# VHH binders against Ribonuclease 3 (rnc), part 1

Every score and structure here is a prediction.

Target 1, 276 residues: Ribonuclease 3 (rnc), of Chlorobium luteolum (q3b6l3)
Amino acid sequence: MEPLWHKLSALPFFSSRPEKWEGSGAPPSLTAFIRSLFKGKALSLELYATALTHRSMVHDTTAPEITRSNQRLEFLGDSVLGLIISEYLYRRFPEGTEGELSSYRAKIVNGKSLAGFARNLDLGIHLIIGESADQQRIRTSTSTLADAFEALTGAIYLDRGLDAVREFIEEQIIDSPAFEAMVSTENNHKSRLIEHTQSHQLPPPVYTVLSEEGAEHEKTFTIEVSCNGRRLGRGTALRKKDAEQLAAEEAMGALERALTGDVAEDTPAPEETGRG
Unless a header shows other numbers, all headers, positions and changes below count from the first letter of the chain; Kabat numbers aren't used for antibody chains.
F, E and O are the ipSAE of ESMFold2-Fast, ESMFold2 and OpenDDE, as the mean of both directions, binder to target and target to binder. V2 is 0.75 times the mean of E and O plus 0.25 times the DockQ between their complexes.
[cut] stands for letters that were removed.
The coordinates of atoms that the task and the answers printed are left out; those that the model quotes come from them. Centres of patches stay.

## First folded at step 1 (VHH)

Design a01 (framework vhh_8cml_1)
Fold by ESMFold2-Fast, scan of step 1:
Formats: structure tokens, C-alpha cells, sequence
Structure a01 (fold): chain B 276 residues (1-276), chain A 125 residues (1-125)
């Protein structure tokens, strides 16, 4: 591992200046980075160096001593990450269907989400990449960063065990602001509608009770939602909050259909065919 | 509808500065890395700068390093490119893009699915 360690020290990003690291000033060394994940305890750096080794190193003629990449740790880490996220979702959503839990898991463990978590850790600056490879593209690649995050998870598992991975995932994924968006959007149509109005700088949705019918224990509520003065959806249910969610669901459907229908950018102006 | 709208381009003399802005809508901006690309007349589109979804890391082409600064404001769904010490070689149409990278056939590849209309930057006196 001596050649790998020397190689790592020579990498542009390993010695990156503060201009390429905006989180904490000076770029951390691999040792400092790994220690930050485990509250200062020294661990096996070789395992973590392997987790951060891109496949381009295996075929690099200037580094013939590098015979393995992070691919095997990524394979293991994917399984460990999936297990921990699945167990968390199972416990958090006791009334969630298998389909709902699978949908949440897919959002959390997909390449884009994992790359986001990797970027939050600034994993790109610690990647070990072949000299012939496109350094900038690979260090910012969604697929590369996602795979490195999974490989790091696998390395933590092998080195420190499942409980250490749980702490890592709690800190990096579950406690992140992005996580709440991922788990609330699928079945919370009201939150999706609020997000839509905020992204388009519109006033928040307005919910209006159109009717209440029946005795107190059998009362049905019909609620309508409007956005920027437009009536977009209506829902009927035994609970106001359920009626609001149904109204928001219809509104989101209407907006998605309008969006799909309005993607044409050019509408030829009618030309005048007559002269007076 | 996904929209990326660039602004801030124009004519500037060598050594001058410009700040480009890109307003994004129709997707969850804070989940995407954002990039700037440029295309000079008769040339292929080339990478200029990239910023991570959180803003915690940035990357630059060799020609942009030390002169250009990419930044983002997730509350405003906007990404910026501050260009200093402009040279005639920087002339081109500048495009904002949202990054989507994919793993294809065992190899890593990047693909930018969302592109703006571009804004013209001309460095000349």
C-alpha cells in the first residue's frame, strides 16, 4: 500500500487548496477525513483508500501495483445500506405498504441521492483516479460519487460493524434535510403542491370546504384547492385532512398534464394574409 | 416543464468582468449539481465549471481556474458564474446545465439532460 499512499499524496485533489473546499477551509487529509467519521479513532486506512479507488486505477500503467478498485466494496455497501434504510423505513412507517416502502428506499438509495450525500462529505476530493482519466468529470460524476458512497459504507461495515454504519447513515442520510423531502413527497400531495407553488413564486394553495354532509360520525367533507385563483382539484372524504390530500392529488395531476401539454416552445404567430 | 434561463451575457473588453445567472424551475434544484458550459464558433461544447448540489464542492476547467467562480443560491433556484480577467478566447455562448450522470455498460459516463438556451459572451475591443 506504500505506492498507493504515495500516489494518493501526489493527487491534485488530495492536496487541494481551500478554493476547491468550501466546507471547513483547508481540505482534510484522508486520515483526518476518516477520523472525522469515527470521533477521532485511528482505523485501517488501506480499506478506506480502496473504497475511494476508482476503476481507472486498475488499468493505469503508471500504477501497476493497484490491482483492485472500489467495485467489490460498492457491491457489499449497497446491500448494507439497503438493509439499514429498509429497517428504518419499516419502523418509521408502520402503516406503509410494501410498495410505499420500496418507493422511499428507491428514492434514497438511487444514484442521484447517494451522489448528493457523497458531495456533502466532499468525497470527490478523496477519490484515487487514474492519471489518464478525466479527473474533473469523474470527481463530480453522479455514478462515481454514488458508488464511492456505497463503497465507503461497505468499508465502515467491514472495519467497524453494523452499528457504526447505522450511526454513519443516521448522520449523513436520515438527519439530512433531503431525506424528509424524499419520504414526504410520495404520499403527501399537499407538500408536493406547496413545493410547486413555492418553486413558481405563487401564493400558497388555498383549501376551501365546499360541503359537509351527514351526522357527526358519518360526516363527509368535500374540499377544493385553488392555486393563484385557479381551481385545480377537489376531494371528498370522512376526514378534512384526507379530503385535502385528495384535492391536492387531483391538482398535482392537473398541473403535470398541463406541463406535459405545454412543453412546445414555438407557436408560430399567424401571419396576415390580406391587404386592405 | 424544466427550464434553465441564462442572463448576464454581453460585450466586454479584455480584462473585464461579467456575472452570468441561471434561473432554474420545474425540478428540485437542490438535488442537482449545476454546470456551466460554453461553445465557441465552429467548436464543440466544452466544460467550464461545476458546483455540487449543496454548494460544498466546485470544479473548474483549466482555462477557468483562478479567473471564474461558480456559486449557487438554493433558496432562489439560481446558479451563478462570476467571470474575471476575461480574454478573447472566452468568447462564446455560455450554457447552464443540470447534471445527470449515468453508469453505461460498465463505464462511467456523464450526461446533461437539462440545458438552457445560452447567453452570448463576446470579449473584444
Amino acid sequence: as target 1 above (276 residues)
Amino acid sequence: EVQLVESGGGLVQPGGSLRLSCAASGFTFSDYAMGWFRQAPGQEREFVALISWSGGSTDYSDSAKGRFTISRDNAKNTVYLQMNSLKPEDTGVYFCAADTYEYVSGDYEYTFDYWGQGTQVTVSS
Scores: ipSAE 0.000, ipTM 0.121, lowest interface PAE 17.3, mean pLDDT 74

Design a02 (framework vhh_8cml_1)
Fold by ESMFold2-Fast, scan of step 1:
Structure a02 (fold): chain B 276 residues (1-276), chain A 124 residues (1-124)
Amino acid sequence: as target 1 above (276 residues)
Amino acid sequence: EVQLVESGGGLVQPGGSLRLSCAASGRTFSDYAMGWFRQAPGQEREFVALISWSGDSTDYSDSAKGRFTISRDNAKNTVYLQMNSLKPEDTGVYFCAAEDEWYVTYSESDYDYWGQGTQVTVSS
């Protein structure tokens, strides 16, 4: 409503240049920011202003009429976000186990990830925070940004319903480059390879350094991994641990192809191990 | 990870206009917040303008506000600075800069990747 909008427009945040950029312009208009979230659709500002209101405003002497922070919307938004992400993962990974889906969800809805999405929106510069509070610390805080992102989700839900939240999450999370990294194959290929060998009662993988070449300040390692006497992968990198991970990644791919009926090829060096 | 090349600088009369371009190479251009900085002879680099990775948030130095417009075309891997109503005080080398993190920054020291600079000279 109008009363809250009038109060927020009178806050020091709207009238003073931010300390963070001495000589820079004022922060972008809250109205313009909220309109951008819905491609220019007209919106009631009060609910969104509350979603962006940090707890430091509740007892701010320059805005004594502000009695609520974003904490309640954060509580609601956490539940709505969790529901939308869970439904998306359930539909996207029909063959996924409960454990896999839970792992993906945990990566997406944790504080670091949510703060990242908040940063993509430049949410920190739109936060309404007390004048006496540490402006720089709060606007860049992982927990503050994550909480604000959840509160914004709650505000969208109350104002526009679940479908609007789906569109918001699809644009801000699912279509983001970061999302692909979060739901991609586990990057600890060495651990996956060890688990594979253990589950199949095979000897542990053996990593062999094939070459170490390059200038002193730039050495390149080529490492090969063998399982049960069969050479399954190679990796080349500037660090041994990275070369081992790449070798294990190739090995896991070879094993996956073997399980699907595709014959994985040995590295060229035919050897018999009929030693008994 | 990203390389930046500025263009569009030159000599212009007071009150004139110039459009600077910054072409980026790298697969994650749309992931970076971008900024423009300038440096006059014998001075430190000064913030001019910034734009978020999506293009939805922009900000300007007081001297640039109302005269300059920053924009980006993520499909072309390019960021632009449209400079209008140029003044002699705007003379300097203009640098394009990219920040590795998603959020915007105003500090010269926070930018990880820098272009070579393009000269802008405003004189009669």
Scores: ipSAE 0.000, ipTM 0.106, lowest interface PAE 19.1, mean pLDDT 75

Design a03 (framework vhh_7b2m_4)
Fold by ESMFold2-Fast, scan of step 1:
Structure a03 (fold): chain B 276 residues (1-276), chain A 122 residues (1-122)
Amino acid sequence: as target 1 above (276 residues)
Amino acid sequence: EVQLVESGGGLVQAGGSLRLSCAASGFTFSDYAVGWYRQAPGKQRVVVASIYSGGDTKYSNSVKGRFTISRDNAKNTVYLQMNSLKPEDTAVYYCAADLEYEVYDSGYFDYWGQGTQVTVSS
């Protein structure tokens, strides 16, 4: 039967392992933590225990039943996380270039950023780590926390499906205070445009809201920027400040092309032959 | 695909210097800690020096002041500058990449190289 993932989960290489993890018992603290993520709902815990299992456990002689770390769930979770973030960025920045979207995605799914989200969950205290390993170093390691966050994402996907992951990522990443810094920190095109107008003794740029459309949860703003009476750029985004930055970016591009003597424009004016 | 390759080993006289290189490929090098380990005949493999993703370094007491570990993330390479070499430094030197944690067993490390021989003559 469809959908495909139900058929695929029946295949040996798509089976969630270790099945025996629940047979050995999940820690009570882990159960409480996972239930807190889902409003106390009872869950299948073996995937989550595996997601939080550091590779040092695979060689721990006191836990020979633990044969797998979180590395496979990390691999899966990275793909799922990337898909959800890419979809969000594609929708949030409808006029963003592929390069801009890739830059934002790289900032969000970077190991340091993911470790920050893991720290917000206090994920380090729930890691299952071999007794001979440096516990404090591993529990605070940027790469370990980033990997565990990705593995947790993979576990949610296998246990609850893509919509549950979307809700988790929306709560933990998109709605986080850090997220706005990641999508706004280095593309300060408005400041560059102000500097340009000031250096050329022109009036400051003027931003005009052309439209404000859509449902209250997905309202989009289209903003235009003019310099000295000339319309130089336009941007559309879910937030006014993002639309202004996109408009300023287009304006800077137009000014840069003019300075280099480039006569080619992305959208050439329509050719008109004869009189109307 | 994933690989750590050591180079720069050789024969040197006591008091001499060597620079070992560890070139990494196939993984996100900048997030990994990299350590240098050595194993002499009839002895346990021991840590020599480590460098963490943020640039912090750690040295074993036997090499402090003589060896310097450094990294070049743009080249995915870690270096071990070995000065004032002693016959006791004779060993096979291994590069290992890991998530910023102590070495207890080689099986705990994500990646290991094949080793490079360093021989210090008296």
Scores: ipSAE 0.000, ipTM 0.158, lowest interface PAE 16.5, mean pLDDT 75

Design a04 (framework vhh_7b2m_4)
Fold by ESMFold2-Fast, scan of step 1:
Structure a04 (fold): chain B 276 residues (1-276), chain A 119 residues (1-119)
Amino acid sequence: as target 1 above (276 residues)
Amino acid sequence: EVQLVESGGGLVQAGGSLRLSCAASGFTVSSNYVGWYRQAPGKQRVVVASITSGGSTKYSNSVKGRFTISRDNAKNTVYLQMNSLKPEDTAVYYCAAEEGWTYVEYDYWGQGTQVTVSS
């Protein structure tokens, strides 16, 4: 088109808008879903439809009008999510170090966590997927759900602004039962212990299985953690992972007591120093 | 038992490249979330790059365009290709992996591999 207004409407932002739907024909189920996320009316259902469009639709011959997937909105939404979570963590943990804040952010915005938040929204059932694609695999895929959650965040940002995204994240992430586990030191003892050893240029923690005892045909694992030859903690649980976290928790407690003037027992690992 | 072993670190000049490898045993990288972290002396550990079970990749802003994470499912190994290295990239690099469907930080960690970038 030659008219001047065409040049103005071709500004990068307008030229990047989804050209997906003929008119306002978004499915009623999508409209109801989007309305359930907000107080007030969505300004552009087309943005949300694009956010939920899987890449398999771009080359679907039965839907040639669909020329864009959610990939660009996912790119934008990743940045918006990162900004809002970073701001929240900065304000919530005023004494937190850069590394601590980065660690918390990584737990919250990793693909597995985001897929979980997407599952809580039943986002998979709202995905627009090519007819010949593996529907069940795609709708339950961790990467697909995580990308869709990010794309939805990008769509909310473009449609309603940062405050609407903050409200969405507060409801879907911060108020979620899983959130406190992600920002609690109780659920990251192994990571905290590794961080401690590396910040002091020590070898990484070594976890040793001390025993596997039967309890009515069940195994109970006792695991010990050593740092630089010193035995710092021990944990017992029905699963190795849980025993390791308990061992790391005790080790962190011992290190904290040593720092505050309490003396941690200086007992080198038996495999390195022998007995006594 | 699950074990992650990093390799490929070393001393390199600014502008150079290194390829880090994370070999997994007792654990299938193609079915799990795997990430690379780094930690400089006296600083907290920070995320560098990650790859999901589906193959989707994410990068920290400081390494976007310079680092590439990939995996070889047949070798059960995850790689970090590091290009255009800067002195600020000097750190011990760790491979970390999650198993299962829970929302906690990485379940398994490697021993780390030292990367030193001289100016």
Scores: ipSAE 0.000, ipTM 0.128, lowest interface PAE 17.5, mean pLDDT 75

Design a05 (framework vhh_7z1x_3)
Fold by ESMFold2-Fast, scan of step 1:
Structure a05 (fold): chain B 276 residues (1-276), chain A 125 residues (1-125)
Amino acid sequence: as target 1 above (276 residues)
Amino acid sequence: QVQLVETGGGLVQPGGSLRLSCTASGFTFSDYYMNWVRQAPGKGLEWLSGISSSGSTISYADSVKGRFTISRDNAKNTLYLQMNSLQPDDTAVYFCAKDEYTVEYWGDSDYFDYWGQGTQVTVSS
């Protein structure tokens, strides 16, 4: 595709007036895309162009006016995104431990999850990428899309302030089915067990049906869960799914007990790693 | 019952190729995003690749880009991983993993609701 930087430097492209282009419908112009995220307000298009600029544009001899990629906005956006998600989780889970809140935040703001949110916005189409770069590979790259999502968050913050970012994150992340699924795992013992095994570099849990008993009117299933060859829990229920959840619950309890000991009440979490 | 069964692993020489298959049953395969994940000896889980329900959206981990190709055949309820230019550090157990949700959910390996039993791939002379 032709690079968009020639249009980006033109006055009509940076105004509220749409760029002149004819095709199989309206082109995904920067102005149209950004306007789709907001209603009724003026925008700093140059800031958003920078947010969507891939590093392959820097040092591109066909675009010497492009001297900055989205890396700095990504750095800022990561901090802003982290703040808003942390505040939301703190308020939503008043009984949540620091470990639980940190786990949820890490799952939500990781590269794979952010790339998913970027794909929902179709960010790949709007990326400004150097002519010599592999267009398709970059536009579909998980790391590139995640970086672009964070950079966009940083751009919104600088252009419209923290409240506008909160609205954006509420619409794109918090209200998403993905987000609700992630945070509901606190009540899903199987998901919590998988998360625990991943954190400890263990293979995923293996569920084995130990017995099926023909109840007077229905079957009863006993299922055992093992992690790294160790039997950690068992559950018995009328449904296999319920038996698996009970087995995972027992396993989580066993792992928590194995890690407990004499713990000081005022031990900071996270702990300061050194005096320096 | 939901089941994922991986096949195609084995011993291969450096520079060689293998094609892994994952046969799905007990759910509507064509509705779900599917993933390949591996675990090398003594290491944690590493996500490798994901593919949308229709096959139109594909993503790869940097460690396998250009060498591995994910694909699916919804008519056969089968997920594939074509592995080329294999290196000794590709030695691992390879797992097929189903996302809890459809194409719009790209969650980590921790959020997969069903995993296969895994298939061993060993890259050595």
Scores: ipSAE 0.000, ipTM 0.140, lowest interface PAE 18.5, mean pLDDT 74

Design a06 (framework vhh_7z1x_3)
Fold by ESMFold2-Fast, scan of step 1:
Structure a06 (fold): chain B 276 residues (1-276), chain A 121 residues (1-121)
Amino acid sequence: as target 1 above (276 residues)
Amino acid sequence: QVQLVETGGGLVQPGGSLRLSCTASGFTFSSYDMNWVRQAPGKGLEWLSGINSGGDSTSYADSVKGRFTISRDNAKNTLYLQMNSLQPDDTAVYFCAKDVDEYYYEGMDVWGQGTQVTVSS
């Protein structure tokens, strides 16, 4: 009933019948995919097809009827996504400063994060891209996937309204393990250690595998991290990545202990003598 | 073995050009954002440029914007830096570096050994 919605639904790409898309050009997987996103009937499959249409289709001579990519839906979806995430953060962190809330929002709605959410939906396989374009590159591109996720958000907004978008974002973003990592800011020890070395003009950390023990299917890795020739930490785990994170955690702890040890000692202030 | 190897450094005159290459092995190169970083004698690390995993988004430090171009060839596991209009203050060791595995954190966890670029008459 929105005046804008009624006007937009009168445009050719918003008025397409679902059966036309299944039979004429939209892959059958599009209808199945859209039905998997939410319970109930979509009002316009053409709207979702447009959201998944890459810019390479606009100049594709094999599909001259395609004159719109997902760019406009991406623009709208970015605004809707930002609103929903800002509202959630405002409610979840009642004591959070505007700077903290803005930092969390930036982490969630950046291209890398959105591309990750797009990959979780397998959006790449549903993209409609020009036959002459680099298929593999476009379907795996961080920028393309992020744009498609935003465009899909815009399509859901126009088709089903703000509450449907909120449910979609809750399922795809807020309930994800990635979201908790983004708002906790404490769990990536390797990143914290590399940031420490960068800020202090030190060489980057070096991770060395010290041992690999056990049978192929139960191998245990022990990894050591050093900075500027100094050993700072060691970690042992069944995965190299986990061993590296544990080594970095120990290194960060060692750096923090060195700092607090210097300032917390019970040392009398130096009293200068009256003499030279 | 996770490894990055830089090549293409050398001596060049002011106003000249060089193209650096960085070959990756031991990880899925096409899955990670890549960066170029330099270190001038007696100075800290300076981030110069980044490129996303797909190669369709790039960013540059103000000091090199308009002069340097980052690119990648995922089929060859290779990162490039085209350096034009080189100045004496571009003299540094140039490193390529892989972004961390996490989407929401900035930072680099794998570095090459570097390649020396010297700009002098």
Scores: ipSAE 0.000, ipTM 0.180, lowest interface PAE 16.7, mean pLDDT 77

Design a07 (framework vhh_7uia_1)
Fold by ESMFold2-Fast, scan of step 1:
Structure a07 (fold): chain B 276 residues (1-276), chain A 122 residues (1-122)
Amino acid sequence: as target 1 above (276 residues)
Amino acid sequence: QLQLVETGGGLVKPGGSLRLSCVVSGFTFSDYAMAWVRQAPGKELEWVSSISGSGDSTYYEDSVKGRFTISTDNAKNTLYLQMSSLKPEDTAVYYCAKDWEDYVTVYEFDYWGQGTQVTVSS
C-alpha cells in the first residue's frame, strides 16, 4: 500500500512533506558537494540525496532500503525551472513575441542544454546509481544528467524556496557563456518551425537536399522543407545549415501570412532579412 | 510509427518451455536496450530481463536466472526470450519494451508492445 502521508500530501490544502533520504544516511561525498554548492549554508541533505538518486537504485538488490528515485523531484523541478525561465525571458525581452519567448525557453530547458549545465557542476560523479547498471554510460547520459539537474532544482525549491532557486538558475544558467549563445540567435527559423509542428501535433519538419551545384570551393545547396507532406519553403546557400534556415524562414513566413491574410507591417520581407 | 509485436505465448505444463519473440519496427534495433517485463494477475509489473543495444550485456531477475535466456537477431529486428523449466508463478502477460538508452536500465521504458499471455498450469 501507498503510505497515508503520501496520499494526504497530494490534496490541495496539504503541503508535501519534505522528501527524505530512505537509506542509512547521505554519502559523505554528496554532503561535501552540496555544502560546497551553497557555500556552507545549512541544508536538508535528504532532499539532495534523493535528487541525485538514479532510478536504477529502486531495483538494486544491494540497497533494498532505497525505494525512491529522483523522478518526483524531477517532475516538480521541471515546473519550477520553467516558471523562473519564463518570467526571466518575459522581463528581459519586453518586445518579444510569444513565439520568440517560447523558442528561447525551449532552447534553455531542453535535455541537451540541461545536461550541459549538469556537466558544468560535475553532477554525474555525484549520482547514486545501482551496482548492476552501466555506471559510466549513466553518469554521462544526456537524459540522466538533464533529469538530475531538474531534480536538484526541485530539491532546492522544497528546501530553500523560490528565491534560492532564482539564485541557483542565475548562477548556473543565465550567467553561463552558453546562455547568451542560446538567446542571441535571432531568427532561428528552424526552431520556430519545430515549435509550430509540435503545437499542432504534426510530424517534425523534413528537410530534403534538392541540389548541390557549383565548383568544389563554391558548392551551393538548395534545401526544401516539408511539414506533414506539404512543401512550405526552400532555401539556397553555401552552407547546408544556412540553406535549412532560409527554407524554414520561408515556411514560417508562409504560415504567418496564412494566419493574418496579410504580411505584418513590423515583419521584414524574407529578401530584406536574407541580405546582411 | 514505432511498433513492438510479441508472439509465442501459450499454455504449458510446469517444467515446459516456450520461446517468446518480439518483432520491432520504426527504429534501429541495435541503438536501444530491450527488455521483457511481465504482469501476473492482480500484481504489479515485474522486470524479467534486459539486453543492451550492442547485445553484449544481459541481465536477469533473480527468480528467472538460469531458466530464461534473452537474445536478439539484429538482421530480423527481433528480440527473443527462451523460457525453460517454467513454474506456475511464471504465469503472466509478457511485454516487450524499448529502453530510452542503448545501455540497460530498469522499468524506465518509452515503448511497450501489446503483450502475450503465458499460462503455466497442469
Scores: ipSAE 0.000, ipTM 0.135, lowest interface PAE 17.7, mean pLDDT 76

Design a08 (framework vhh_7uia_1)
Fold by ESMFold2-Fast, scan of step 1:
Structure a08 (fold): chain B 276 residues (1-276), chain A 122 residues (1-122)
Amino acid sequence: as target 1 above (276 residues)
Amino acid sequence: QLQLVETGGGLVKPGGSLRLSCVVSGFTFSDYAMAWVRQAPGKELEWVSSISWDSGSIYYEDSVKGRFTISTDNAKNTLYLQMSSLKPEDTAVYYCATEYETYVESEYFDSWGQGTQVTVSS
C-alpha cells in the first residue's frame, strides 16, 4: 500500500503562495504530463494534482494529508465545458434548431465520449488513487476517466482562464477525428424535416433514388424527398447520404417559403450542388 | 442530424411475439445509450428498456422482464427489441430514443423516432 504514497512524494497538497517554479516537487511523470498541456509554462501543480485525485484518496490511511478529491473541480469543469461546446455549436450550426444543438452537445459531453478523450490523454496513468482501491478497474473506468477530464477542465479554467480552456477543448475535442466524425454524420435538414412531419402528425419523409450516373466506382446520385404524398425537394451528390441531405434542405426551404406565403408547390429542381 | 426509424410493429394475439427494429443514421451508434419507450393511447410515456453503448449495461422495466430482450447490431446501426409473451397491456406506439447523461445531470431522452404501432388483441 505504502509504495503508492512514495509515487506521490513531494506533490504540493497544501495551499501556499503560487509558485512560478516549473515542476516544483511533483513526480517527473505528472510534471511532464502537465507541462505537455501548456508547452513548459509554469503551473499551479497542486490544482492539477487535485483534478487527478480520485475520491478513494480522501479516506486513505497512508495519505491522511489528502483531504480533497476532484469532485468540486468536476462540478466546475462540467459547466465550463458545456459553455464552450454550446458556444461552438451555436456558431458552427447557425441554422440548427435547439433540439439539434442539444443532440450534438449530448454526443460530445457525455461520459462515454469524455472518457474517450481522457484515454487519448492517458489520464488513467496519472490518476492519484488510494492504495486499497482496485487500481486497474478505477484507472480504466469510463465514469472515473470522464470525471477526471471534467475536473482537469475546471483546473485549467481556474489556473489559466476561459481562453486557455477553449484552446484545450479545441485541441482535445474539436480537432479530434472523433469529433469530426460525430458532426459529419449529422444531417440537420433530414432531422428538421422528420421533426416537421412528427409535429404535424404526418407520415415520415420518403426518399427515392431518381438516377445514378457515372462510372461504376464513381457515381452521381439524384434523390427526391416527398412528404404526405407531396414532392418537396431533390438533391444531387456523389454520395447517397449527401444527396438525401440536399433533398431535405430543399424541402425545408419549400416549407419555409410556403409559411411566408410563397408558392407551396414550388420545389425547384436542384442545379449542381452549387458549392464548387 | 440523427434520424431514428422504427419498424416491426403490427397486430398480434396475446402470447405472440414481435421483433422491433430501429435503424439509426447520422451518428455513431456506439456513442450513445439507446432506449425503447412506449406510449399507450391516452397514457404517459413509459420507459421499456435501455442498453449502454458498450452493451455492458442492460435494463428493463419490471413488467417486461423475462419477456422482452433488447440488443444491438453495431455494424448495421440497428437497435432491436424482441418481444415475447405479449399481453394486451403492451399495446402502444413504441419509440426508440437516445439517452445521455453528464455527471451533473440526470438521464433523459434526447432524440426520438416516429414510432411503430404494436397492438395486442384477441
Scores: ipSAE 0.000, ipTM 0.097, lowest interface PAE 19.1, mean pLDDT 73

Design a09 (framework vhh_8fcz_2)
Fold by ESMFold2-Fast, scan of step 1:
Structure a09 (fold): chain B 276 residues (1-276), chain A 123 residues (1-123)
Amino acid sequence: as target 1 above (276 residues)
Amino acid sequence: QVQLVESGGGLVQPGGSLRLSCAASGFTFDDYGMNWVRQPPGKGLEWVSGISWSGGSTTYADSVEGRFTIIRDNDKKMVYLQMTSLKTEDTAVYYCAKEEYYVTESDYGFDYEGQGTQVTVSS
């Protein structure tokens, strides 16, 4: 009984030691972690050890027995993640356009977001990496953590099937506060405007920079959007893309009012240049 | 600073095929999704296709789905757009664009540094 030694074995440098990883002979910290994910179900520790094996182990002469990194599981896991998230979004947003669903998927299935979910699982401390490699950099790297999350998803799929992955994604992503925040920030007026023009077989929206004022870090941009030759909105902001979104927001409002028969009095007319 | 250099454009007949290439530098290529966007003569930018940082997920505009394929090679820091069954409507300058590290609804836009590559579809 040595509680201190058990706690010390959870530190990153202990988990990454090659002498503690032998395929199915996963480190104790990884074994405990995987058991916590599956609530007592049977495990294939070798798949999970491979999912958390960084490429620095494959070409490390001090660990010649390790011949596989997580790259292949990452490839598989990305596809499985994409499928499950796409199916969830399709069902959750029955009136959502393809563009809206693709936008939500991109916000969830990207390096930044996946690394966040990996950090929530403390995946960095379970990574198996070369002893001579930059431990701190690799264990905190966004690309490494995202890769590991994808690879873990692939390992779960191979070991336990699609339904087990769905449960894992529901617990780690869909039920997370971060997920709700990501989908609730639905204010992509540019995407909505593009979808409107595409659905009506109109030319795409044209954004024109009307003015730029101030020093670089204090500069304001005023941008106008036109659809099918008609000026529909203007936006002013410290970033061009923010000004474009505001212009698109005004344009969507004008189009919605036109559809209901309301007067679009807040949209500047082309002949009223300088009234912006 | 981000640098994206597009190549592979040219004149091709309707129904033909063409492969565009994008060489990336100035950023950690493996950390970012990549996109192809185009600008037809006298019109604004139109998004064409996107690929995730790993290459596992791809998305296409309705106008090109089934005809175009986006591919990436992280070892070479390259993005490709394989175009088949080309139409006169595909005539445009094509740009390679890096997506933002954190993609949000409000961040929908494209960063490109290159001159683009001209694709002309005509007899």
Scores: ipSAE 0.000, ipTM 0.116, lowest interface PAE 17.5, mean pLDDT 74

